# VH-VL binders against Vitellogenin-1 (vit-1), part 4

Target 1, 170 residues: Vitellogenin-1 (vit-1), of Caenorhabditis elegans (p55155r1310to1479)
Amino acid sequence: SVCKVQKNQIRTFDDVLYNTPLTTCYSLIAKDCSEEPTFAVLSKKTEKNSEEMIIKVIRGEQEIVAQLQNEEIRVKVDGKKILSEDYSAHQIERLGESDIVIELPEGEVRFDGYTIKTQLPSYSRKNQLCGLCGNNDDESTNEFYTSDNTETKDIEEFHRSYLLKNEECE
Key: E = the ipSAE of ESMFold2; O = the ipSAE of ESMFold2 at other seeds; V2 = 0.75 times the mean of E and O plus 0.25 times the DockQ between their complexes.

## First folded at step 1 (VH-VL)

Design FZ02 (framework fv_fiztasovimab)
Fold by ESMFold2-Fast, scan of step 1:
Structure FZ02 (fold): chain C 170 residues (1-170), chain A 123 residues (1-123), chain B 110 residues (1-110)
Amino acid sequence: as target 1 above (170 residues)
Amino acid sequence: QVQLQQWGAGLLKPSETLSLTCAVYGGSFSDYYWGWIRQPPGKGLEWIGEINHRGSTNSNPSLKSRVTMSVDTSKNQFSLKVSSVTAADTAVYFCARGLYYDSSGYKRAFDIWGKGTTVTVSS
Amino acid sequence: QSVLTQPPSASGTPGQRVSISCSGSSSNIGRNYVYWYQQLPGTAPKLLIFSNNQRPSGVPDRFSGSKSGTSASLAISGLRSEDEADYYCATWDDSLSGYVFGTGTKVTVL
């Protein structure tokens, strides 16, 4: 199961494609919404009207942030910049100057500064996933489920429920 | 690079069954619904229905009783059968790839189309 | 046959702006996304606009879509001779539980 985020478009784990304008505020892309969450993936734009993204991956108690700087991926772990030679120590693989893979407990996130691909096994956490990537329940006709687990047909309401708005964004 | 190639019988008599097949080349079969749209001579477009790689279908209610769709995932092919044809079924039939652009899965943008197959029903 | 009404024809001269209306109801355009397709003579339709106002890659920005209430509109600015084609709006109709196309508009470049 793959979820792809690119150019204000999201293709969910259940193959639903929709448009939503991502903002400079973090949006929750995918999260383990079980009783004991193991990961969360968030993303935001670097600037309004930019296709360039920043991702934040929370894995247990560890926070990983990645973005482009001078056309090269730069990574911070728990607020500290790390060099590419240290990536493997943090279960991060460098596939190129602008392409990395971050390991999740079950699956991975691939990021190139513009596209976010989150891949989970097909058995993984059906109906326990939440976020803009959907719930991974093998039903392509699913309704959107907001952060309080209510169904909606309104994409703006759906996105707003997963938006972490603050004073410095939007 | 994604290409749809379609084929099937072009000349039918009233009461016969129309059968068309569409093959997908150069792209993923499992990420989309695959649709059928027809166009009678000199008239507009009419949606017939759609099917995904798991065999789930949506069909035009006015045609649903006569329409059967199927998939062959091993060949990346999908097929349309329309039973009990009449002169009103004379049309160019197109196959197309459908993208989901909302949460319901019932709504599609058809972004890649086959070239069409002319079907004539005459006695 | 079709529940979305378009004018049967529209015309303009090169460089002009042409607008094509698409009129529906609360069960279709009023609550659902609108799509537009271009059909050149003798060819299959091509997706021109999706989700009311978005353009696929390769579609020039002189084509734009809009939606208001139970109606939608396609605008073609800087009209060119290669724009001579039939144009169809489309959407989902909740009452019919199906995808519906408009009656079609033939655009002629004078």
Scores: ipSAE 0.000, ipTM 0.473, lowest interface PAE 16.6, mean pLDDT 82

Design FZ03 (framework fv_fiztasovimab; at its last look DockQ between E and O 0.66; V2 from the best seeds 0.00; counts 0 for: pae E 10.9 > 2)
Fold by ESMFold2-Fast, scan of step 1:
Structure FZ03 (fold): chain C 170 residues (1-170), chain A 118 residues (1-118), chain B 110 residues (1-110)
Amino acid sequence: as target 1 above (170 residues)
Amino acid sequence: QVQLQQWGAGLLKPSETLSLTCAVYGGSFSNYYWGWIRQPPGKGLEWIGEISHSGSTNSNPSLKSRVTMSVDTSKNQFSLKVSSVTAADTAVYFCARVRGSTYYMDVWGKGTTVTVSS
Amino acid sequence: QSVLTQPPSASGTPGQRVSISCSGSSSNIGSNYVYWYQQLPGTAPKLLIFRNNQRPSGVPDRFSGSKSGTSASLAISGLRSEDEADYYCAAWDDRLSGYVFGTGTKVTVL
């Protein structure tokens, strides 16, 4: 199953397409919301009126942040900038100047600064996922589950429940 | 500046295997996807597929059973094979560099004309 | 839907504006970026517009792209004889898991 984020649109793991503009605050895109979370994928815009994104992947105890700078992808692991020759040691693959693939415990995240694709195996932790990518339950309905596990049909309420707001962002 | 040079088949008989190779000059081969597109005479463009430098492939479902792609990283080359050709495979074949997570082709080879006739 | 639909031809005189439409579905244009390629007679296609409305280095400002819903459009302002070519839109298709091209539009400059 694949979830895609680009151009203020999200296509969920259950193939539901909806519009929701990201902000300069991190939004939770996809997360293992089981009793023992194994990963989380977060994203935000670089600037209010930009379609360019920054991605943050939490994988176990490790934090990976990636973004474009001067049309080239740059990666930090646990706050430290790494060079492309170090990517494989961190289960990161570089594709050209502007694409990377970050391995998840079960699946991967592909990112080029404008598009995020999160791919999980079909048998992978279905119905334990949360975030803007949905719960991967094979139900294509207008009912979404907020961070409080409450059903809603309101896209703005749904997005707000997964928005990590702080003093440095909107 | 990156340039793609392609060569291979020109004239084939039905049931034969089409074989084309594309070589990358003037830039990095590794860490890109490399693709194939074809254009039958007087018709539009049709995507065939792409391959990563590590050998991962994605192909047009209508052609999947007949298409094989490969890479030779030591020569900075990638290749296309199409088995069991028919007259419907007559086309100009282009190789291209594939960019971005949703893919677009920013550098193209000049094309190779392939004719399938009896 | 395996291809994007374009008008087969468009024409104009030098200096005029020409628009080329491209119609798709929710699985391609509706959820993905649109790309445009220019093919001059006897040559390989050239990337003209990427990510809906961005121009590669060397492409004149006369060319612009737009997207609304499941449709996209290429506009050529100040049409010149050198713009006579075939134009193709393209997008990723989520259901096909592949790249799809439009049917193509031949632009003639009178």
Scores: ipSAE 0.149, ipTM 0.731, lowest interface PAE 5.5, mean pLDDT 86
Fold by ESMFold2, look of step 2:
Structure FZ03 (fold): chain C 170 residues (1-170), chain A 118 residues (1-118), chain B 110 residues (1-110)
Amino acid sequence: as target 1 above (170 residues)
Amino acid sequence: QVQLQQWGAGLLKPSETLSLTCAVYGGSFSNYYWGWIRQPPGKGLEWIGEISHSGSTNSNPSLKSRVTMSVDTSKNQFSLKVSSVTAADTAVYFCARVRGSTYYMDVWGKGTTVTVSS
Amino acid sequence: QSVLTQPPSASGTPGQRVSISCSGSSSNIGSNYVYWYQQLPGTAPKLLIFRNNQRPSGVPDRFSGSKSGTSASLAISGLRSEDEADYYCAAWDDRLSGYVFGTGTKVTVL
């Protein structure tokens, strides 16, 4: 199953398409919300009027942050910039100058500065996923689950529940 | 810069297996997906699929049951097999370098003509 | 049935502008980047436009791309004889889980 984020649109793991403009605050895209989380994918805009994004991938204890800069993907792992020849040591694959794949425990995240594609096995984590990409339960609905597992039909409430607070951003 | 050389052309009989190989020269093998595209005579392009150096694949759902792709990283080569061919599989087959998984193909092989007798 | 539909042909005189449409759906062009490929007679395709409107190095700026809703367009300004080729749009289709090429447009220079 694949969740895609591009141009203020999200197509969820459950194939639900909706518009949700990201902000300069990080929003939770997809997360392992089991009792022992193994990964999280977050994203924000680089600027209020940009389609460019910054991604943050939490993988176990690692924090991986990437963005497009000067037509080249720039990657930091735990705050340290790494060069493309070192990507494989961090389970990151460079796909040309501006594209990367970041391995997850059971899948991957693909990113080129404008598009985030999170690919996870179908059925392997049913109802253990949370975030703007949905819960991967192979059902579709007009209802969304907020971060406190409350159903809502309001896309803005749904999105706001996954914003990371305590940051100055918009 | 990077060059793709492909081989495996020939005349096949119905029910045989098509087998093509593409070798990568002058560039990194492990930072890309590697794709296969075909073009029947007088027709348009049809995406067959792609494979990464680690063996991860995406393939055309209409062909997926007959398509097997593989990679040999020690030789910087990737291969396509299409089983149970018919005359409908007659085409020029191209290999290509894929920038970003399933985004675009920026380097193409010259093509290999495959003919399946009727 | 083709997922991305293009006119079969287009033509113009040298120096004129030619536009090629590519019609898709919300699951492909509406949700994904559009790419354009040029195929000169007897050759393999070549990438012409990526990410809707970006040109690879070496592609003249008289080639331009645009996207609106579920449709895309390739424009060739200052048409030249070397532009005679087949042109294909392409995009990933989320529902098919596959890459799709358009039906192709043959451009002739009169």
Scores: ipSAE 0.007, ipTM 0.573, lowest interface PAE 10.9, mean pLDDT 83
Fold by ESMFold2 at other seeds, look of step 2:
Structure FZ03 (fold): chain C 170 residues (1-170), chain A 118 residues (1-118), chain B 110 residues (1-110)
Amino acid sequence: as target 1 above (170 residues)
Amino acid sequence: QVQLQQWGAGLLKPSETLSLTCAVYGGSFSNYYWGWIRQPPGKGLEWIGEISHSGSTNSNPSLKSRVTMSVDTSKNQFSLKVSSVTAADTAVYFCARVRGSTYYMDVWGKGTTVTVSS
Amino acid sequence: QSVLTQPPSASGTPGQRVSISCSGSSSNIGSNYVYWYQQLPGTAPKLLIFRNNQRPSGVPDRFSGSKSGTSASLAISGLRSEDEADYYCAAWDDRLSGYVFGTGTKVTVL
């Protein structure tokens, strides 16, 4: 199953499409919300009115942050800039100047600065996922569960519950 | 400056297998996907599929059962085979470099004309 | 029938503006970026517009793209005789799991 984030829209693991204007604050895109979380994917916009994004992937103890700079993807692992020659040592594949694939325990995340595709097996972690990509329960109706597991049909409430707001972002 | 040079069989009989090869010059092979597109005479473009340097493929569902793609990283080449051809497979076949996660083709080969006799 | 539909032809005189529409659906244009390709007679296609409205290096700014809902448009301002070509929109289609090209528009310069 695939969750896609682009152009301020999200298509969830359950193929639900909705508009969620990302901000310059990180939002939780997808996370393993089981008792032993293995990954999280977060994203924010680089600028208030841009479609260009910064992605953050938490994978075990590693933090991977990527964004475009001068039409070339730049990657930091645990705050340290790494060169493309070293991507494979961190389970990252470069597909050109501006496209990467980051391995997850049971899937992958593709990112090119404008589109985030989180791909998991169709039956992987059913009902144990959380975030703006939904819970992967094969239901296309009423899949909006806030970060405290409250059911809602209010898209703004749903988005706000996964927003990591602070004074340095908007 | 990246250039793509393509070659392969130009005239086939029905039921034969179409086989085309594309070579990459003047640029990186391992950092891109490599695609195939065809254009029947007087008609529009049809996406056939793509392959990465590691052999991962993505193909047009209407053709997938007949399409095989491969890569030879030692030669910076990638290839297309289309089995069980018919007159409907008559077209100019292009290879292309594929950019981005949303699949756009920024460098194209000059094309190879393939004719399947009726 | 066709997934992305374009008018078969469009025409104009030198200096005029020509627009080409591309009609799709929520599974392609509505959910994905639109790309445009130019094909001059007897040649391979060339990328003209990517990510709805961005131009590759070497493409003049008289070519512009836009997208609204499930439709996209390519505009050619200041039409020149060298713009006589076929033009194709393209996008990924989530339902088909494949890349689709539009039906193509032949632009003639009168």
Scores: ipSAE 0.034, ipTM 0.658, lowest interface PAE 7.9, mean pLDDT 85
ESMFold2 (binder alone), look of step 2: mean pLDDT 92; pTM 0.946

Design FZ04 (framework fv_fiztasovimab)
Fold by ESMFold2-Fast, scan of step 1:
Structure FZ04 (fold): chain C 170 residues (1-170), chain A 122 residues (1-122), chain B 110 residues (1-110)
Amino acid sequence: as target 1 above (170 residues)
Amino acid sequence: QVQLQQWGAGLLKPSETLSLTCAVYGGSFSAYYWGWIRQPPGKGLEWIGEIDHSGSTNSNPSLKSRVTMSVDTSKNQFSLKVSSVTAADTAVYFCARKVTTYGYHYYYMDVWGKGTTVTVSS
Amino acid sequence: QSVLTQPPSASGTPGQRVSISCSGSSSNIGNNYVYWYQQLPGTAPKLLIFKNNQRPSGVPDRFSGSKSGTSASLAISGLRSEDEADYYCAAWDDSLRAYVFGTGTKVTVL
């Protein structure tokens, strides 16, 4: 199952396509919302009118941030810039000139600065997955569960529940 | 909006157990970690630890063997116990709300209680 | 001995710029975000700067933070009498597995 974030659109793990522009505040794209969370994927725009994104992946205590700088991917692990020769030590692979893959415990995130593709195994409702990418339960009618696990048909309410508004994003 | 009120025993003898409670008013209790920080007279701040609504704790390894934290979700309260106190435990103790900044150890305290003075003397 | 070292005091007159250093190591400031707290006399600390250089709502832009390598700095421009307080840097320490505070700096407005 694959979730794709690109051009103010999200195609969920259950193949539901909807429009929701990202902001300069981080939005929770996908997270292991089970009793023992293993990862979270977040993203934001570099600026209000840009299609360029910044991705943040949390694996246990490790924080990985990636973005474009002068059309090249730059990666930071726990706030420290790393060179491409160190990528494999952090379970990160360079696929192309500016395309990377960040390994998750059960899946991967692919990023090129403009598109995020998160691939995860299918979860039943008993093993929760949350965020803007949906719950990955093979039930398209149940795609819009807010961060407090309430079903909604309002996309703005859905996105707002996963928006991490704070002092760093105006 | 969010307010923390704290209380507990102020005067202790060496070897006794320090016990403090913090109550949360306004805002969400279950969405945050709640922490304890102390400040000895004329000295700096020392992080003690944190707890969430489920009872999950993280504490300063230097204090871990003497520190017990607990939570009462029905009252939106959390508490700190420090066993086997000595004069070195004399301090003002603060409770605080921890806001995570997208990762477990990337965080800050944005709301603080007023502090409780604890004196350990023989 | 503290993990994050600050000068014990700094002083200035109204309108001047005061800078407070915070020196750490690769296991704390070198690898992690830096935070700054202001403690007015007799009060609890208040968050002044988070994530190296960001200001919370309500904190004047006279306060700014920066980080380079294993060191951080807090600058107070246009110093005012109300800025007289203790200032603490803070960061997570990977080796200690603890949130650590600096030794603190007493800012006096002459």
Scores: ipSAE 0.000, ipTM 0.455, lowest interface PAE 15.2, mean pLDDT 82

Design FZ05 (framework fv_fiztasovimab)
Fold by ESMFold2-Fast, scan of step 1:
Structure FZ05 (fold): chain C 170 residues (1-170), chain A 121 residues (1-121), chain B 110 residues (1-110)
Amino acid sequence: as target 1 above (170 residues)
Amino acid sequence: QVQLQQWGAGLLKPSETLSLTCAVYGGSFRGYYWGWIRQPPGKGLEWIGEINHGGSTNSNPSLKSRVTMSVDTSKNQFSLKVSSVTAADTAVYFCARGPIYGDYSRYFDLWGKGTTVTVSS
Amino acid sequence: QSVLTQPPSASGTPGQRVSISCSGSSSNIGSNTVYWYQQLPGTAPKLLIFSNDQRPSGVPDRFSGSKSGTSASLAISGLRSEDEADYYCAAWDDSLKGYVFGTGTKVTVL
């Protein structure tokens, strides 16, 4: 199953489409919220009213940040810039100047500076995923689960529960 | 079923270093921030800070210069040190578990029983 | 330091309703979810309410939470003697980049 984030719009793993204005603060897009989390994907806009995004992927202890710089994807691992020749050593594949694939323990994240696609294997992570991409429960509903695992129909409440305000949000 | 067990020195003199340890039993150490909260006698709760499996920390700015936190992943333990203690550091110290949401925890859903620390001359 | 303001005490008789306020700012309650902790005498705090108004398993429905703007409230209906405890609100604070607790409210059952 695939979750797609682009243009202030999210299509969840359960194929629910909704609109939410992403901000310049990180939002939790998808995470393994089981007792032993294996990954987390976060995203923020580069500027207010921009469609250009920055992603942060946490994979075990490793933090990967990717964004566009001069129309080319630039990648940092644990706060240090890496060159494209080092991508494969970090389970990152480059597809041209502005498209990368980051391997997850089970699945992958594709990013081009504007669109984030998170793909998980066919077996279900039902009731163990959290974030704006939903819980992958194989049911398409308009109810969402907040960061405290409570049900809501309010998109603003849903988004706010996964928003990390570590600076001024626009 | 996950349990937190804490221990450490209970009686200290001014200027000494407070050292406490918390052990995690029956559950995963990954996916959580492991935090410390204290409570002076007759007062409210004060968050000290938190550390994750990888050693990343968040701490109370007012205490940051005196606080060191560490993890021992082989033992599923985490520790707190507070340097240069004074009578103001007299409190019950709790360790706690907070689920990770990005770069920090938002709440604490499991607490240790507390360790009483007294700083007196 | 406690950043969220609560009344120092609240009291009632068995069966009555008691309400505890928690006042914050746009950087904490105004932007983040609110949590409530109950501390029975001589024990560690216990998570009582999460996500503003939800109860963990095992918490009676006599306890309810609410949030409006930069303030939150905890209500205890059908007050019982075993509810005599200290209650703390809490939230993440964006400007401090840290977790903050309320000043605490001692609930006495008369």
Scores: ipSAE 0.000, ipTM 0.475, lowest interface PAE 14.5, mean pLDDT 83

Design FZ06 (framework fv_fiztasovimab)
Fold by ESMFold2-Fast, scan of step 1:
Structure FZ06 (fold): chain C 170 residues (1-170), chain A 125 residues (1-125), chain B 110 residues (1-110)
Amino acid sequence: as target 1 above (170 residues)
Amino acid sequence: QVQLQQWGAGLLKPSETLSLTCAVYGESFSGYYWGWIRQPPGKGLEWIGEIHHSGSTNSNPSLKSRVTMSVDTSKNQFSLKVSSVTAADTAVYFCARTHYDILTGYRLYYGMDVWGKGTTVTVSS
Amino acid sequence: QSVLTQPPSASGTPGQRVSISCSGSSSNIGSHYVYWYQQLPGTAPKLLIFRNNQRPSGVPDRFSGSKSGTSASLAISGLRSEDEADYYCASWDDSLSGYVFGTGTKVTVL
């Protein structure tokens, strides 16, 4: 199953497409919401009215942040900038000058500064995923569950429930 | 084990500026928001605001015009200034860490898991 | 100034259950997680419950939280003398774009 975030649109793991622009605050894209969470994927815009994104991947105790800098992907692990020759030591692969793949326990995240693609096996954490990418339960009607596990038809309410309110959002 | 140590001027006259500093030990500023909460004598808690190591802030709208927060990442310190104080600003002021541990269940909203011991501020003429 | 409303006091005897309510609105509790803080006399607050009903490491299971609609409650089972403290609920408020605390409840162990 694949979830894609691009151009103010999200296509969920269960193939539901909807419009929701990210803000300058992190939004939870996808997370293992089981009793022993193993990963989370978050993203935000670099600035108001930009389609360029910053991605944050949490994998166990490790935090990976990636964004474009001079049209090339720059990666930080636990707050420290790393060189591309160190990527493999952190289960990160460089596909091109602006493309990377970050390994998850089951699956991967691909990022180029403008597109986020999260790929998980369809059986992986079935009904135990949460976030804007949906719950990966192979049922399209179940994708809009808020962070407190309440179903909604309001896209703005759905997005707001996964928005980290750590700073003023633009 | 993270520890917050706070200090600042405890006795002020009306119209002066309150200045408090909080130092973080056993943890870096990275990955957290650092906040301020106050408690007037015999009353409840009031959130003042928070700051990230990048300088980004969120603050209580009722206090926003008088509040300035700053960070010094080289010293692992953050500070609060409140201008034009009155007797209503008399309170114990706490600094705190805002915990957004996505994987361990703090999730997406503000929770304050480590607090300083408090600094008593008295505004009197 | 919108704050979350709590009863000013609650009391019980050792071993009993005491419950503290917290009332808000759709812009705070109705849309966001609820947190609970315990403040022992003369000390800083301590995070007791996060995400409506979760306990931080080290918090006994006799403390439990719940949320329904625009209201939340904290239950203390097997009340002990060391539970005598002030308790505050808290949540994020969309109208204020900020964190709000409840009015506080003083729990007395008789």
Scores: ipSAE 0.016, ipTM 0.509, lowest interface PAE 6.6, mean pLDDT 83

